VH-VL binders against Phosphoglycolate phosphatase. Designs and how they scored, part 46

Target 1, 238 residues: Phosphoglycolate phosphatase, of Staphylothermus marinus (a3dnn7)
Amino acid sequence: MIRLAAFDIDGTLTINRSSTVLCLEAIDALRKLEKNGVIVVLVSSNALPVVVGLKKYIGLSGPAIGETGALIYYGEEEIVATTKYSAKQAYLDVLEKYNEYVYGSWQNMFRLHDYALKIRKQYLSKDNEIYSLIKEYVENKYPYIKVGYSGYAIHLTPKDTGKGKALKQIMEKHGIRREETMGVGDSIMDWEFIKETKIKVAVANADPELRRKADIVTTKPSGYGVVEIVEKILDKPP
Short names: E, the ipSAE of ESMFold2; O, the ipSAE of OpenDDE; V2, 0.75 times the mean of E and O plus 0.25 times the DockQ between their complexes.

## First folded at step 21 (VH-VL; framework fv_felzartamab)

Design h7 (from g8 with heavy chain D30S W100E; at its last look DockQ between E and O 0.80; V2 from the best seeds 0.00; counts 0 for: pae E 5.9 > 2)
Fold by OpenDDE, look of step 21:
Structure h7 (fold): chain C 238 residues (1-238), chain A 119 residues (1-119), chain B 107 residues (1-107)
Amino acid sequence: as target 1 above (238 residues)
Amino acid sequence: QVQLVESGGGLVQPGGSLRLSCAASGFTFSDYYMNWVRQAPGKGLEWVSEISFSGSFTYYADSVKGRFTISRDNSKNTLYLQMNSLRAEDTAVYYCAREEYNSYAFDYWGQGTLVTVSS
Amino acid sequence: DIELTQPPSVSVAPGQTARISCSGDALDKYYAYWYQQKPGQAPVLVIYEDSERPSGIPERFSGSNSGNTATLTISGTQAEDEADYYCQSADDEGTYVFGGGTKLTVL
């Protein structure tokens, strides 16, 4: 019996991995999932206001995870920070040193703990090299910060938080065991929370490594894959 | 500085009971999953048990299931392992190990406490 | 039950590269973790999530994973690196498994 399902947003609930446009069918699927008594959790590296906004307007009542796990919104105006640190200084240092290759996300104005960098268009073909460069610089200078790359942005995140920690906290708060959960994503960064669930799902166009690790790989991409997996689990009533 | 200090080890007869404790300091204890890992003399490492943040969820190796109970008191920053129906094969150094937030890594270990089960 | 297999021993000359393998089905899905244990001491995490180094671990330590085999690599091996090394992974049930351990001897 699945009691909780966690979903990534970018590339997972969208029409594809190159678009921020929501898959409307996927949204409908999530609503249906909640109607069947499943707690739906949105998990994202985006600023919390973005995640909470999406959650509310989609019509979901479950918790939301933002800033790569650093913040949890439980509803009723309750926000919990899962970290005591901020990557703000590290972010500023990276901008000063590597502004040729990267720029700050506009969302950083609304971030408290996790900060996002985007790779400039002319350097996208070298994204992995740029990521590695920044990772080495930051993690050597700031031992309490970890650097990740989702394919969309480079994230500087305190080490004492993450998507996995945030989901585990939500699960325990609601008294839901791992065995009662499903996780869906498209990026290898999503594995951090997906691995904490019983049914581990990668959409068809997910990173090869995530597809390899997942229990289920959908036949359809991104949001359409979400529709597929939701229909499948609802055929087995929770 | 993160510290884990095990205690409660000793000599016990087969069928006996023993309770281990692990005193944690230098970090927010309730923010971490905690584990027990043991090592028989001259042998390798064996995972024994895991407990979640608040203690709501517990997991056990098949070798100790039904005999051992893991618990924690977050107000005291202490992890426990109640060992009942002890067997000779339970003889080992028992380590308290902290689990990293987002991985399955045991990032900090105590120095261990020796449990000897012998007639 | 999941199992991880390591060679019981590996020998290397000082300054040379040591490689310790860890094989098991769990590694197809879950990351590998590596621990160093010296005589009379507790294990120390040296690699997590296949290839990540904890703070304070020398750069000569690295990890990789291909298929169901993880490898701990120690470049420029030093005398102080002589120890037992254990790989570790997890399963879908929330349990953990360790390899049998590898004794690394620096000649």
Scores: ipSAE 0.888, ipTM 0.943, lowest interface PAE 0.6, mean pLDDT 95
Fold by ESMFold2, look of step 21:
Structure h7 (fold): chain C 238 residues (1-238), chain A 119 residues (1-119), chain B 107 residues (1-107)
Amino acid sequence: as target 1 above (238 residues)
Amino acid sequence: QVQLVESGGGLVQPGGSLRLSCAASGFTFSDYYMNWVRQAPGKGLEWVSEISFSGSFTYYADSVKGRFTISRDNSKNTLYLQMNSLRAEDTAVYYCAREEYNSYAFDYWGQGTLVTVSS
Amino acid sequence: DIELTQPPSVSVAPGQTARISCSGDALDKYYAYWYQQKPGQAPVLVIYEDSERPSGIPERFSGSNSGNTATLTISGTQAEDEADYYCQSADDEGTYVFGGGTKLTVL
């Protein structure tokens, strides 16, 4: 039986990968997991207040992961950092050197450890080239910082943290075994946490590499895929 | 600066026991899953056991289940392997390995300690 | 039940390109990891997540993974590259597996 289900937000719980509009059917599916005693964990690169706000208004009791794993929210008096380092210096350097191509995410004023860059619209057709340039520059100059790109933003993150580390810490704290877990996402960046789960799920419109690595690829995209997988696991009683 | 130093190897008779230790330094030990990997003389690498951050979860290769026990003491930055009911096929160099926490890579290894099980 | 199969040996002339294969069904799902082991030494990670090179590993080392076969490539092979090479990945039961190893000889 699944006792914990971890979900990415953007591209997974939304109507598609290019919108922040939530799929209401997916939200209802998460509520059904909650009612059935499944710990639902939102796993995101968003700033922690964004993730926590969403979990609370959906009515989920489980922990929340923000800043690409750097922060875990267990409750108002228990917010845990998984790293002591910050990408702020590297982020400011990149902004100075590459402002023609990128700008800072509005969420960065609420971040402590992981910092996001957005590629300007006129350069989106060259996004992988810009990502590679920034990755090479940052990782050579700042040895404790890693650079990732999910198609939503370029993230500068301390190397000593990540979505996988954060999910493993939640599993240990709750006494949840690997075989009791499911992970759902849309980006290869989500593999870090999905690999730590027994049932590995990619939504139909996920990155090709994530779809190849998943145990299950849904037939429906994004939030509609979430409905599909939730119905599948709730149909299988213990 | 990451350093892993194994100790406790030696010669033991079949059916005997040994306890291996691995002293860790240069990193926050409690942030990492730790592993034992062994290599019989002239043979390849064989994964033996894994332990989670706090020691709450342990995993074993089928060849050692029920005979070996992995443990850790995060206050001493030390990984242990208790090996009971030793057999000739357990003869190997035993490596302590750090598991990178966002992948399945074993990114740092000790130099190993030799265990010889001889009748 | 998962296995990783490597050729037992590969020989190359100095300056030529060495390719060491690792095949197994898990490699279409999971990343490959590669380790170099010189005689009397511990293994050293040389490629992770199919194609990523750790800091300090020479640029002549590269990796790929396609069609359940991972390949370690050493371009411009040098005498000091003579070693045993192991691939690693996961098994179906959520544990780790190593290939049998490949002895690279530089003639």
Scores: ipSAE 0.143, ipTM 0.716, lowest interface PAE 5.9, mean pLDDT 91
ESMFold2 (binder alone), look of step 21: mean pLDDT 93; pTM 0.946

Design h8 (from g8 with heavy chain W100S, light chain S55Y; at its last look DockQ between E and O 0.64; V2 from the best seeds 0.00; counts 0 for: pae E 9.1 > 2, grease 19.1 > 18.9)
Fold by ESMFold2, look of step 21:
Structure h8 (fold): chain C 238 residues (1-238), chain A 119 residues (1-119), chain B 107 residues (1-107)
Amino acid sequence: as target 1 above (238 residues)
Amino acid sequence: QVQLVESGGGLVQPGGSLRLSCAASGFTFDDYYMNWVRQAPGKGLEWVSEISFSGSFTYYADSVKGRFTISRDNSKNTLYLQMNSLRAEDTAVYYCARESYNSYAFDYWGQGTLVTVSS
Amino acid sequence: DIELTQPPSVSVAPGQTARISCSGDALDKYYAYWYQQKPGQAPVLVIYEDSERPYGIPERFSGSNSGNTATLTISGTQAEDEADYYCQSADDEGTYVFGGGTKLTVL
């Protein structure tokens, strides 16, 4: 029996991959998991307050993972960092030095460890050049920070953390074995935490690379795929 | 500088017991899953056991299940393998190995300690 | 009950490309990891997550995973690459498996 189910938010619980609008049917499915005693964990690169706010107003009692795994929220008085490092100094340095090309994500004012930069619209055609400049600068000056680029944002992240590490720590704390877990996502970037689970699920509109690695590919996209898989694992007809 | 140093190997008779230790340094020990991997003389690598960050979960190869017990003491940065009911087939060099925090890779290995099970 | 199958040996002339295969059902779901072991030494990780190279590993080492088969490729093989090579993967039950190993000989 599944005792823990981990979900990414954007593109997985939303109505599609290009919207931030939640699929309400998916939210109801998460509440059904909660009522059946399954620990539901939201796993995200968003700032922790965004993730915690969502979990609370959805009505989930499980932990939340924010900042790409750097922070775990267990409760009001138990927020745990999975890294000793912060990209804050590197982020402020890059923001000042490369202000012509990039600006900070609005969420950065609520972050502690992982920081995101967006490439200004007029420079998107040169995005790989800008990414390379920032990567060389940061990694030479701040060797404890890795620089990544998803095509959406440039991420400054401590080298010693990730969504997989955070999920494993939650499983350990709750006494949950790999054999009792499911991970659901839409992006190859979600593989990091999904690979740590027994049941690996990709929604229908997921990246092809993730669909190739998953155990189950749903027939419906994004949040509607979440409904589909939740009904399967609860063994309850609609 | 990550270091893993195994000790406690030696000669033991069949049916006997032995406890291996692995002293860890140069990293935050309790952030990592730890493993034992063995290699019989002239043979390939065989995974033996894994232990979670706090020691709450342990996993064993079928060949050692019920006979070997993995444990750790995070206050001493030390990994252990208690080996009971030893058989000739357990003769091997035993390595401790660190599991990467975000993958299944064994990214650092000790030098190994030899266990010989012989009458 | 998972196994990974490797050829027992591969021979290559210096400067040529060596390819070492690793086959098993686990590889359609899990990444392959590759280790180099020289005589009297502990194994060293050379490729992780199918194709990623750890810091300090020469660029001539590369990896791939397709169709239940992972391949370690060494381009421009040098005498110092002569070693035993092991593939490794994981499963859903919290266990790991190594291939039987491949002895690479550089003539």
Scores: ipSAE 0.033, ipTM 0.620, lowest interface PAE 9.1, mean pLDDT 90
Fold by OpenDDE, look of step 21:
Structure h8 (fold): chain C 238 residues (1-238), chain A 119 residues (1-119), chain B 107 residues (1-107)
Amino acid sequence: as target 1 above (238 residues)
Amino acid sequence: QVQLVESGGGLVQPGGSLRLSCAASGFTFDDYYMNWVRQAPGKGLEWVSEISFSGSFTYYADSVKGRFTISRDNSKNTLYLQMNSLRAEDTAVYYCARESYNSYAFDYWGQGTLVTVSS
Amino acid sequence: DIELTQPPSVSVAPGQTARISCSGDALDKYYAYWYQQKPGQAPVLVIYEDSERPYGIPERFSGSNSGNTATLTISGTQAEDEADYYCQSADDEGTYVFGGGTKLTVL
């Protein structure tokens, strides 16, 4: 029986991977899961206030993961950091060196550990090259920082944290075993936490690599895929 | 500096018991999954057991299930492996290894302690 | 039980490129990890998540994965690279598996 389900937000709970608009049907599906006693965890690389805000207004009571796992919100005003480090200096260095190609996310004003960079529009066609360039620079200069790319933003994250670590901490705190969990996402970056779950799910329009790794690939994209998998789980609980 | 130091190895007869310890330092011990990996003389590496942050969850290789028990004392920064009903095939250097943050990599290893099971 | 298969030995001349393969079904889903072990020493992680290098590992070490086969590549192989190399992965049950190991000889 599934006792905990973790969901990515961007591209997973939205109507598609190019929109930040929430899929309302997906929101209803998450509420339904919670009503059935499943702990719903939102997982995101966004700043924690964004994730907690979404959680609150969606009407979920489960934990929330922000800053690519660096912060966990457990409710009741409790926030736990899963790292002692910050990528702030690395972020500033990247801005100084590569501001032609990238700019800082507005959310960085509200970030403590993980920092996000956006690729400028004129260079989006070369996003992978820019990512590789920044990754090489940062990881060579800062041995305690890792660089990831979700397709939405480049993230500078302390190595001692991540979505996987954060989810594992939540699972252990609640006494939930891996076998009792499901993870859903759209990006290969989501594999970090999805791999820690029993039922590994990729939405239909997920990155090819995530789809290959997943146990289940939904037939519908993004939020509609979430609806599909939730219905499946509730109809035939594993 | 991350350090892992194994101890408790030695000579034991078949059917005997032995308890290994791994003293950890240089990092926040309870923030990491910990593992035991062994290597028989002249052979390859074999994963033995894993334990979660607080010790709530444990996993074992089929070869040691029911005989070995992994545990940890986070207040002492120490990992343990209780080995019961030892067999000749359990003869190996036993390494404690830290599992990396978000991967299944063993990023730090101790120097190992030798366990010899022989009549 | 999941298994990873490595060639028992690989030989390379100094300055040449060494390639060590690791094959298994687990690699379709989970990343490969590579360890270097020299005689009388503990293993050292040299590649994680198929292609990532830990800090301090020389750039001549690289990793790749295609399908169910991971490859450790050492470009410009040096005498000091002579060692045993092990690939490692995981399964859905929270267990880990190592390949049989490959002895790399630098001629």
Scores: ipSAE 0.894, ipTM 0.948, lowest interface PAE 0.5, mean pLDDT 95
ESMFold2 (binder alone), look of step 21: mean pLDDT 93; pTM 0.949

## First folded at step 22 (VH-VL; framework fv_felzartamab)

Design i1 (from g8 with heavy chain E50Q; at its last look DockQ between E and O 0.05; V2 from the best seeds 0.00; counts 0 for: pae E 16.6 > 2, placed apart)
Fold by ESMFold2, look of step 22:
Structure i1 (fold): chain C 238 residues (1-238), chain A 119 residues (1-119), chain B 107 residues (1-107)
Amino acid sequence: as target 1 above (238 residues)
Amino acid sequence: QVQLVESGGGLVQPGGSLRLSCAASGFTFDDYYMNWVRQAPGKGLEWVSQISFSGSFTYYADSVKGRFTISRDNSKNTLYLQMNSLRAEDTAVYYCAREWYNSYAFDYWGQGTLVTVSS
Amino acid sequence: DIELTQPPSVSVAPGQTARISCSGDALDKYYAYWYQQKPGQAPVLVIYEDSERPSGIPERFSGSNSGNTATLTISGTQAEDEADYYCQSADDEGTYVFGGGTKLTVL
């Protein structure tokens, strides 16, 4: 039996991969997992208050992972950092030096470790050049920080953390064996945490590479795929 | 009724190849991990290989890694084991076994097929 | 990587309790599974997840796992219980391992 199920939010629990609108049927499926005693973990690059707020209003009692794994919320008196480093000083430095090209994500005022920059619209045609300039500057001056680019945002992230590291720490703390776990996502970037689980699930509209790596590819997309897999997990006999 | 029927066993010389089949019926084959487990004459059980629902993930015991290939055809409800570079120590009865979703247990086994590797 | 150690044999009188041990470092963290194999037959799952009994397995079969040792217990042992018994576990890398097997003799 599954004792822990980990889910990414954007593109997995939403109605599709381009919307932030939650699939309400998927939310109901998560609550069914909760009712059946499964620890449901939301795994996200969003700021921790966003993830914790969502889990609480959905009615989930399990831990939450925010800031790309840098922070784990276990409860009101236990928030754990998985890194000693922060990209905050590098982020502020980049804003001061490269303000012509980039601005900060609105979530950064709620972040502690992982920070996101957006390239201003008038410079998007030169996005790779701007990314390379910022990467060279930051990684030389702040060698403990990795600079990545998603095509929409430049991320400044401590090198020593990630979604997989955070999920493993949760599993160890709760005495949960890999045999008892499932991970669900839509992006190859989710492989980092999904690979740490026994049942590896990709939703139907996931990246092709994730679909090739997964044990199960659902027949329905995003949140509707989450409904599909949750029903199959809960309906199967021992 | 659940059935697993192995076939393709026989006598093979060292260095030879053999392909085992396991025909499944009476259950939804696509919902199961499938495994091969072998038992040498007078010896205990040894796990050989596992394949996921879709076939996207395969795992092998160190003793067979690089020589054996597990596969499945879900449209035919059939599990396969391609065995290459066979050695005397591969002589065994080979069982196919299903692993129920999330159970980590082998809940149904076939009758087995004998593979003999002799010089 | 993973080793599971079982005694080669155990003998019990009919009606007595048989206990078959399975020891290994993995059992501190991972579940034990037990299989019964009668001569000339395929194995049958009798205990899963340390202590759970599949439908159709007599209630005289039970299991436990404490420390690094799992134990299969057969209470009120019957002649039909004479068989080889194997424990099994798995690890983080998806590797499966069986113990060496225990011959239960009912005499």
Scores: ipSAE 0.000, ipTM 0.441, lowest interface PAE 16.6, mean pLDDT 89
Fold by OpenDDE, look of step 22:
Structure i1 (fold): chain C 238 residues (1-238), chain A 119 residues (1-119), chain B 107 residues (1-107)
Amino acid sequence: as target 1 above (238 residues)
Amino acid sequence: QVQLVESGGGLVQPGGSLRLSCAASGFTFDDYYMNWVRQAPGKGLEWVSQISFSGSFTYYADSVKGRFTISRDNSKNTLYLQMNSLRAEDTAVYYCAREWYNSYAFDYWGQGTLVTVSS
Amino acid sequence: DIELTQPPSVSVAPGQTARISCSGDALDKYYAYWYQQKPGQAPVLVIYEDSERPSGIPERFSGSNSGNTATLTISGTQAEDEADYYCQSADDEGTYVFGGGTKLTVL
């Protein structure tokens, strides 16, 4: 029986991967899941205030993961950092050197460990090249930082943390075993935490690599896929 | 700076017991999953067991389930492997190995301790 | 049970490129990891997540994964690269699996 379900936000709980609009049906599905005793965990690379805000207004009581795993929100009085490092200096260096191609996310003023860069509109067609350029520069200069690309932003993240580590810590805190978990996402970056769960789910419009790795690929995209998998899980005999 | 040092290996008879230890230093011990990997003489590597950050979860290879128990004392930065009902096929060098964050990579290994099960 | 298959041995002349394959169903889902082991020593991680190189590992070491086959490539192979090489992956039950190992001989 599933006791914990972890969900990515961007592209997973939204109506599609090109929108930040929440799929209301997906939100209802998460509420239903929680009402059935499943701990619902939101997992995101967004700043923690964004994730916690969503969690709060959605009406979820479970933990939230922000900054690509660097921070875990358990409650108003319990926020845990999973890293001892910050990518702030690396972020500043990238801005200084590559401001032609990228700019800082507005959320960075609320970030502590993981920092996000956006690719300028005129260079979006060369996003992979720009990502590769920044990755090589940062990882060469800062050996304790890893660089990822979600399709939405380039993330500079300390190597001693991640979505997987954060989820593992939550699982251990709640006494939930791997075999009692489900993970749902749309990006290959989500594989980091999804691979730590028993039921590994990719939504229909997920990255091809994630779809290949997943145990289940939903027939519907993004939030609608979430609805599909939640219904399936709730209908499954214990 | 990272260091793993195994101890407790030796000669034991079939059906006997042995307890291995791994002393860790140079890193925050409770921030890592820890593992035991063994290698029989002249053979390949075989994963044996894993333990989570605080020790709440343990995992075992089928070949050792019910016989071996992995544990850790984070206050002492020490990993343990209690081996009971030992068999000849358990003869191997036993390595303590640290698991890298968010991956299944073993990034640091001890030098190993030899366990010989023989009558 | 999941298994990874490696050639038992590979030979290469100094300066030439060595390629060691690792095949198994697990590699369709999980990353490949590679370890170098010299006689009397513990294994050393040389490649993680199919193609990532740990710090301190020479650039001549590279990795790739296509389908269910991972490949460790050593370009410009040197005498010091003579060793046993093991691929490794995992499964859904938390089990870690190693290949049988490949002995690389530098002629």
Scores: ipSAE 0.876, ipTM 0.933, lowest interface PAE 0.6, mean pLDDT 95
ESMFold2 (binder alone), look of step 22: mean pLDDT 91; pTM 0.930

